# Miniprotein binders against Uncharacterized protein MJ1027, part 2

Target 1, 377 residues: Uncharacterized protein MJ1027, of Methanocaldococcus jannaschii (q58433)
Amino acid sequence: MLFMKYEGEIAIGPVHPTMLEPHRLRLFIEDEIIKEAELVIGVNYRGIELIMEGLPPEKISILSEKICGICSHIHVWCNVTVTERGCDIEVPERAEYIRAIVEELERLHSHMLLFGHAFEVLGFETMAFRAFMIREPIMQILGEITGGRAQYSCPIIGGIRPRCNIKESKIPALLERLEKFEENLKKLLERTVNDPMIMSRIKDVGVLDKKTAKKLHALGPTARGSGIHSDMRKMGQVPVYDNFEFEEIVFDDGDVFSRLAVRFYECFESVKIIRQGLKDLPNLDKRIYNPNYELKEFKPIDVYNEAQRGQVYYSYGLDENGRVRQVKIRTPTATNLACMEAILPGHHVSDAELIIASCDPCFTCTDRMIVVKENKI

## First folded at step 14 (miniprotein; from i5 with V3I V22I)

Design j1
Fold by OpenDDE base, fold request of step 15:
Structure j1 (fold): chain B 377 residues (1-377), chain A 94 residues (1-94)
Amino acid sequence: as target 1 above (377 residues)
Amino acid sequence: STIKITVRVETNGKTTRFTYEIKSPRELLEVLERLRELMMEYGAEKLTVTVETDDPELVEFFAEFFEWILREYGFKEVRITYEGNKLTIRAEKE
């Protein structure tokens, strides 16, 4: 029996040559079964950290926004938060509310991208189109709030940009759009869970058990899909979220279905958060920026937030000249990809793309599997 | 299945036209991004979308798809016409 051994490679990383090299997952395949998987981490955050070193905190926010086109807001928010905490800068409540609203909108559109991609991988093109259709209202809302720039640049030290202020007169229209989004999302969910062909491809596939997830330090929806609580919003790391009623979505089965389901159901929680935020905004103080702050020297402070993919970490200090020092940035992607690397062996090669997709690597960056080497034995 | 999408946008007497041949769902995102940019920048008064595909099921789907998208952009009147496997959607804000 001619054992066809071939090596497949999946590139995971920004298609756009940002300074970040894509991650690569190498698959060693025998008889269409993955025997080994190797994750090659291409993104060296160390390079970005070094560029940020010695810059003023305002400039590092600009750099952080360029790290990821899909999660630019969370990076900027984390950056400004370090300075704000280190310098004891009061941030107006309205500004924090808007930061949270924009984050949850970013979460929504990112999850819709994932769903569309997952459907594409599964061969359900119409469902992929539907996911992108449902995403569009969220993109419009984000555009209206942020001024239509691909990079939102909403947070600044001490608050938000004036253009990102949500006017009371727009709130009814935003709420209506959210309602329509939620209705369409429910329909999409119903269609997905009631399709046996889809369910057969995602249930009991790519199982990350709770023990392995803990061992490998899975984060965010990847961890929550394996029954692990992992949400910085619920862990008191992001105080503004204490103003909102929402649930942490957790599933126990650890399969592709569970990881996707976590994201589906947390979309509804994001809508709840946004709705609450929008309803509260008219009753909050109108101030969106604190101009009366002074930068102070401080030692590196740890800041955590919850991106669509999981925990984001920023840390740096300020020296006597107001320059950032000892910058550290951690994103959940590498950790979660390592979890997928661990579980890929033993699976059919046709499931590889789906398994990898289920941890939500930066999809703007995920190319289809390419056969790199075919050894005819 | 190859999907050919042509968009014509009319704003204040200016016409912008672009055509995409989509081979994957992801490529539709580029169409939507371009369309969104045009709508945000120029505030289109009239829009025409033409979709050509060999798959009749996709023709019906894209009728629904673009009707929904155009309504989200604030178009009030949407007219859909079919010529074989060619879909034409005409939308106006007023």
Scores: ipSAE 0.707, ipTM 0.904, lowest interface PAE 0.8, mean pLDDT 88
Fold by ESMFold2, fold request of step 15:
Structure j1 (fold): chain B 377 residues (1-377), chain A 94 residues (1-94)
Amino acid sequence: as target 1 above (377 residues)
Amino acid sequence: STIKITVRVETNGKTTRFTYEIKSPRELLEVLERLRELMMEYGAEKLTVTVETDDPELVEFFAEFFEWILREYGFKEVRITYEGNKLTIRAEKE
């Protein structure tokens, strides 16, 4: 039997670089056809949950930021929201708008990074360059708003960091920069769908049908590529999004193309959300932070949000000493990898990396693949 | 498929220069990240990006996108020159 081992590794921030064990997919291959796949789940969030137990909630924000280097904002946003709701802390509307704007900017850059990785995996080098370069203006905007990748994330308990406030005089330029990004995104999409070589590698490949996706509880764009409505922003879980007109993007075919197409069209929806948010900011009160809050004891509460990869869940309470208790953190990666595990058998090994990448398991952080060949049974 | 990118940042009479020989598209991310870090920490009075490649499609691509990226940093004067297989994009503050 021929085994192909695949390990995904996530870069951990400077606080705890060894807290996360990467997920691994082990492939059983005969004559270059995948016969079996085995997902080995890392014990990532159990260790983080234990470290967070008994800490002040401000320290939880710092640790949450380090969970994912390219999606740190959603984790910090979820964390501060648990404390805010548990302690009945009022958050200024402007702060919630900016939290959403930053998250949608992170959705843009993360989706573009995945597109570049997918093209690179398939050997479409020029397309990968295009995706990475189109992404760069979004990284520039994020750096201008948040003070750079190496700085703390935008949300703080009760609001946003003052440095993250968006000056009204900058809004027209930001809107123009978004328009330029959108134009180039349209061109990238057209180049993709009109290239028969690209389409032959992604259409009808790695099909996750709706029944299987439901059975295995697919989340995010993985679920939405298989015809399942699954977006926390549309399900009343993130109230600020009620202020924006946008569509949940769903495709039915469940192939790699569909999972990527969901992400492509979500980028256009993210641009719509950011544009609306930026245009509304001048009409909002200028407060961005509530300094007058008091922490209080509360029993665990649940907070849901929609990361680029799907649902993110945070839960904890505070004890009478203001210490965090009963921490639970869940992300969509393990669930979506289980979906890929289920559909990999029967595919040629050359499609394995693409199929796995199509659920966006943070391969762009660190990727490892170990091919193990065993010619004798 | 080997591409050489040299970045030169001039500010306060000092010059920082680095060169990447990239063998895969992902390595472009390192160039872009390093440039972003320099711009955030120091800014620049002059910024020069030189790209060497034998692929004419990549020359056209890098000219278009580096001009865009440098203008996004707020440089108003951006000049592009071509010399054989070298592309040079020069950006200056007013």
Scores: ipSAE 0.747, ipTM 0.917, lowest interface PAE 1.1, mean pLDDT 83
Fold by ESMFold2, look of step 14:
Structure j1 (fold): chain B 377 residues (1-377), chain A 94 residues (1-94)
Amino acid sequence: as target 1 above (377 residues)
Amino acid sequence: STIKITVRVETNGKTTRFTYEIKSPRELLEVLERLRELMMEYGAEKLTVTVETDDPELVEFFAEFFEWILREYGFKEVRITYEGNKLTIRAEKE
């Protein structure tokens, strides 16, 4: 019998010479079976936390926006919320509703992007095409609301940018467009679950059992696919969501199917939230911004929210000179990748990319960490 | 199968054109991202999408979805024509 050892790397996220490096997963393979996996983290929040120390809170919003290419809104929302709660700044209810609507639109397009990538990894090209095409109308809606920037800087301290206000005259069309998206999402789900070839590749594959998920502190849909209630929106951490009827989606089997199914059904819940929010907007006060807020000194405050990938955590205080202190930021990606690292041994190497993709690592997060323009002073 | 997508955007007498050969779903994503950026930055008076493929199921798929996407951009007149293995979708605001 001849025994061979293999070492391979899977790069996660885009690579640019002037940006932070993507996450890297090293696989040690014998006889096409993964024997060991080693995660090398590319994103460095300690460095960003240090850069933020001593800055005014308005400058933190700019840096927060750059942390994640496809989830910038949730980071800006978390940041402004720290200052708002610490300074006891009143935020108009309409602004909180729009913040939530934009976040749920981000959840939709992010989940659709993941579905497309998962199908691509599996080699189901037409399904990947469908996911990407169904996603595009959501991107158009976001562009109309936020001004079309890849960085969705809708929240500002005390409210939202005036351009992000959703005009009542546009609500009927938005509701109809969401309905068409929902119809196509249902078709995509049906095509997925009724295809034995797809199901054979995702069912009972990459199992993260509940005990391991708890031990490693899995977050978001990764945790909810393993039977763990983990949604910050249902745990009282994001008060605006108390106004919406929606369900936390939980599956128990912990396989790739379960993690994808959580995301599929979360899309339907996001549509429900957006629909309710849009229908409520005409009944809310018209104010979207508190122009008269005052900053004050405060001790560090913890803020939690639920990004598409799970819990996002921001904490800092404001000193007597209006400067941010004791910054701490956590996102779910590194933790969830550690869960995938732990379960990869024992799997055939051909399942590695699928298992990793199923926790929705931030494939484009590196694009959002640092923006450097070449050939400019 | 071979898929080629050409997009032409016309506004204020200026034409922007790009072509992608779709070797994987990633290139389709790039087409959609590029189109969205052009529409958001410049807008369009007329837009043409041409899809060349010899797979009839893909022809039907792209016709259905590009019509949907173009109407989402606000085009009211969307016309679809077929010529052999070439699908052309023409959209105008007016």
Scores: ipSAE 0.729, ipTM 0.916, lowest interface PAE 1.1, mean pLDDT 83
Fold by OpenDDE base, fold request of step 15:
Structure j1 (fold): chain B 377 residues (1-377), chain A 94 residues (1-94)
Amino acid sequence: as target 1 above (377 residues)
Amino acid sequence: STIKITVRVETNGKTTRFTYEIKSPRELLEVLERLRELMMEYGAEKLTVTVETDDPELVEFFAEFFEWILREYGFKEVRITYEGNKLTIRAEKE
C-alpha cells in the first residue's frame, strides 16, 4: 500500500518581510486528512531586538514601523510609550486620542483584509471584492490623517507628528465616511450570516475549546473566540481608551465562525471609538506634541497594547547615554498559530487554509503557497 | 475568469495608464493600491476605468464596485457605458 504522505507547507509571513522570516505551517496529510501540523516560527524578534540594542529610542521607532506593514502603528505606539513612561513625559490628550483613532482605523482595514481573504478561501470571490471595496473608505481616512504614506509614522516621543493632526474642518467628512462604512459592513454581515453555504463551512469547524486556548495562552480575537477575555484596552493598559464606551466582543463556541464573528462585531466597536474620539477632539487642548522633555535613564518598563491580532508587548530600558537596552518585543501571532497547530489534526485538508486564516496571521498576499508535495513513498 | 482592468488617470495635463489582468481577488488589491497611490500622490481630474471580463455578472458587479470606489475618491460625475462584456467608467471631479 503506497502510503502517499502529502506534505503541505503554508508560509505565513509579514507583508514587508525585510527582516522577518515568515512562519511556516507544515501539514502532514493522509487520505486528505491532516494527521499532524508543525509550526515553524520564522519571525525571530531576537534579531530585531539585537539591532535595536544601543540605539536611540527615535531610531527604534523607525525600525518598529518596519516590523509589520499592516500593524505598523501599534508597534510605533508601543515603542514611544516605553520612553514616555520611563522618562515621565507628558503626552497631550489630543495626541493620545489621535493615536487611538489611527489604531482603530488600522484595526478596521486589517479586519476587512481578513474577511476578503476568508471569502476568497471559501470560493466567494464577489464577497471578497466587496470586502475590499468596503475597506477603501478606511484607507482614505488613514491617508488623509497620515499624509498618504504607507507608513503612518504618526506617534513620536511626546505626541504625534504635525501632519497627523486632525483638523476640525475635516471631522464632518470623516464621520460621513464612517457611517457609509458601517452601513456597508452591516450589509456584508447580513449577507454572510444568511448564506447557509458560508455558515456550513465556518460553524463547528476548527474548534479551539476554552481549555486548550487557556493552556496555549491564546491572545486577542483568537482567545475571545473561545470565550476568554483578552483585550488590553479593557484591562487598563492603554489609558486613553478609558475615555471611550465600547464592548469587548467575546464568543464561546471556539470555531472559525466565532473567531471571524469576534472581528466582525468589534469593527462596530472600533467605529464607535473613532466616532467618540472625533467628537471629543474639538474640545481638547490643541497641543499635539510636548517638546519640553528630557530623556533620562530608566530600567526596562513593560508596555502592553491591543493590536488587531491581540496583545502586543514592548519593553526596554534607557541607559545614561540615552541608548535603548534590553529590548523585548512580543506579538500574538506565534501563540495564536500554535493554537491552530493544535486543532488542525483531524480536519480535512480543504479546511486548513480557512482554519489558519481565522487566527489572522500576518498574511503576505503574495507568499501563501500551499505546496502539497506528494511524496510517493 | 480573467478580468482585465485598465485605468487611465489624467492629472494636470498628464496621463497615466496601467493595465492589470487579475485572476483572484487578491490581485485586485494591487490595482486598488496603485490607484490609491496615484490618487493620493498626484490627485486626478479625470479617471477612466475599463473592465473586460467573460462573465456578464461580473460586469454589473464591477460597475457598482468602481462607481463606489470613484465616489470615495471624490469623483462626483460618474458615467458608465456597456459594450458587451466591456465596461467603461468615466469619472470627473467637476
Scores: ipSAE 0.686, ipTM 0.897, lowest interface PAE 0.8, mean pLDDT 88

Design j1
Fold by ESMFold2, fold request of step 15:
Structure j1 (fold): chain B 377 residues (1-377), chain A 94 residues (1-94)
Amino acid sequence: as target 1 above (377 residues)
Amino acid sequence: STIKITVRVETNGKTTRFTYEIKSPRELLEVLERLRELMMEYGAEKLTVTVETDDPELVEFFAEFFEWILREYGFKEVRITYEGNKLTIRAEKE
């Protein structure tokens, strides 16, 4: 028996440049069935950790912003929090609320982008259009709050940038706009679950069982689609979230449907968090920044938060000169990719993009899926 | 089938116009992003979105959602007209 190997590339995820080297996912195929999936790592966190060594913490925020084009807010938020906790800097409650509101808006637009991509991969073009258009009002709101385009650097050490303060006179309109978004999100969900053609493509497909998810240390919605409670916002890791009533969303079947359902229902929880935060803002002190701090030497402090894709971890200390030392950064990208490697074998190659999308890896527009075929001659 | 979307933004005597031929849903993101960038940088006194497609479901969809998107920019007067396979959404400040 003689095999012919073939290699091709498919762009994975949204088109947004990053400073990091792209990942490659290689698929080894026989008779249109995936036999093996192999990740070739493009991002090197050791390299970026080294670049960050010896910089002032404000400069770490600039680099953190560039790690991921779609989730820059959470990275900057984690960074400033390390320094704030290490230096015992009090952050105004209003600033913490706005940090959370912006993160939940980021979760909304990111999940909506994923839904549109998943529908497009499945060939349900009208549903993909719906997802992308429903997403746009969230992008409008984010742009109004942060002034950014694709990247939103709202947190600064000790608070938020003044331009990111939410004017109280604008809150009633923001609440109405959020309600309109929620109505359309509900319609999108109903159209999805009531469409047998869509459901047949996502139910019982790409199963990641709980045992395998635990073995691979799955994080985020990937883990929560397989029955694993993993939300850092509910585990006391991000104190501002204690002010909001919301639920951790967990599904048990581990299929594409479950991973997408986690994200759909998380959108409703994000709406709840944003609504509560906006309603509370008028009753909070008006300070958005604490100017009364000094940077101090501290030993490494661990910070955890929950990005759209799962746990983000930052750790570093400051030396006697206020310079960052012993940098460690971890994102759910590696575990999401490991889960894909475990799920993909045995599936028809036509399901590959859907399965990958359902795990929502932290890919850039330069990341690629490489298809390698073997045919009998 | 190809969907053609033309956007015209008028402000301070200046007109910016762009057209995209959309072959896949993902290409709509480019239209929306460019519109958002123009609105954030310059704003508009008048905005016109024209959608040409022979798919009647998409005509109704785009009418509903572009009206929503334009009202989110603060346009109070939004008018929708249909002519064959062509949908026009016109918005004016105040």
Scores: ipSAE 0.708, ipTM 0.907, lowest interface PAE 1.3, mean pLDDT 83
Fold by OpenDDE base, fold request of step 15:
Structure j1 (fold): chain B 377 residues (1-377), chain A 94 residues (1-94)
Amino acid sequence: as target 1 above (377 residues)
Amino acid sequence: STIKITVRVETNGKTTRFTYEIKSPRELLEVLERLRELMMEYGAEKLTVTVETDDPELVEFFAEFFEWILREYGFKEVRITYEGNKLTIRAEKE
């Protein structure tokens, strides 16, 4: 490995030791230009998979919740879905609706975190504060649905926890909060797109062209920002979403703007989904859990869902003793970071943080470690 | 600029007070999280938020910010007072 004498190395990635996905990008810089980027994949899902191996499926759900602090719901949902499909467990429609509603709420609050972070990176602190303010109603809704616990643990095998049942009497208040959220989001969007300083920093910056995105198998909003359809909800992988009318948001330009825009506009689609879900809930059967299931042996089954960051994949089998086997978990983060790795070279170092942020790596753990190794030549 | 946020929550004769010095927008999330936890766990009859900052524009912003937040938490009566660069918001539930 030719030690290319780079003037400086910057490592950008999650610093928090508790994060199971401490992916880092190492940037090699010369004259403030990124010459090379290296993705360092941190603790490999392989470790978690190995811990899960041989456990009962109920215990795996607990572990899956710990994988990501801001997308715990989608992990649990995917996990239980494997068992449900493998064992032919019927899930009540109300339970699936609530799972979808909670997922879209999780998507909303996660996107608001990203927007706040992006504004922070851009130096627009007030707008960052506004993004967090706008996020708060969503957090309140989630708290009311899940009982105020940090870990929602809404999905269980066969349905949802009783505490996560959305009572009809709460629906009007939830809808009102959603309306306020949507109104504020529109205002934020208008302010953003009409600010030439913001737009100059995000347009034509960090371009992931469609060809490269396809080659590197970009996922979710990262792929959609490059004109690639990538949404498991639209691809028939999550059947409950067939009950909802919503659009897959796609932009073609592949720049930071496009990746952010996908997320901005899909927030409105998430609101639409939630509204439809809440509207239908009173008319659905009241059952939220199927207690009448038996675990049976099955070979590994592939389950896909669409997290805020893109496709999540869970697969495992169940042996004759009810123990999970051949566990595989994939999240979109590593793949999308690899896309950023590919496009970062040639960019000014000052754009690096924003480019990386635009693929929405898990920020809760992303402390900016600037390791400037000045190679004194 | 460092923003000092002090929150005082009064519930059933008990007072909880916490102070954060935030240097970045993301640190405000911790304040909101703590506030949300308190509101969900104990509720609040009275809430006082004090914001101290050297930026006068931020003072006005945080007045709007916390007024909005407190109203979302169900506080109907919100009183805002300014003492230079110190903002005090007092809220009571009816």
Scores: ipSAE 0.684, ipTM 0.894, lowest interface PAE 0.8, mean pLDDT 88

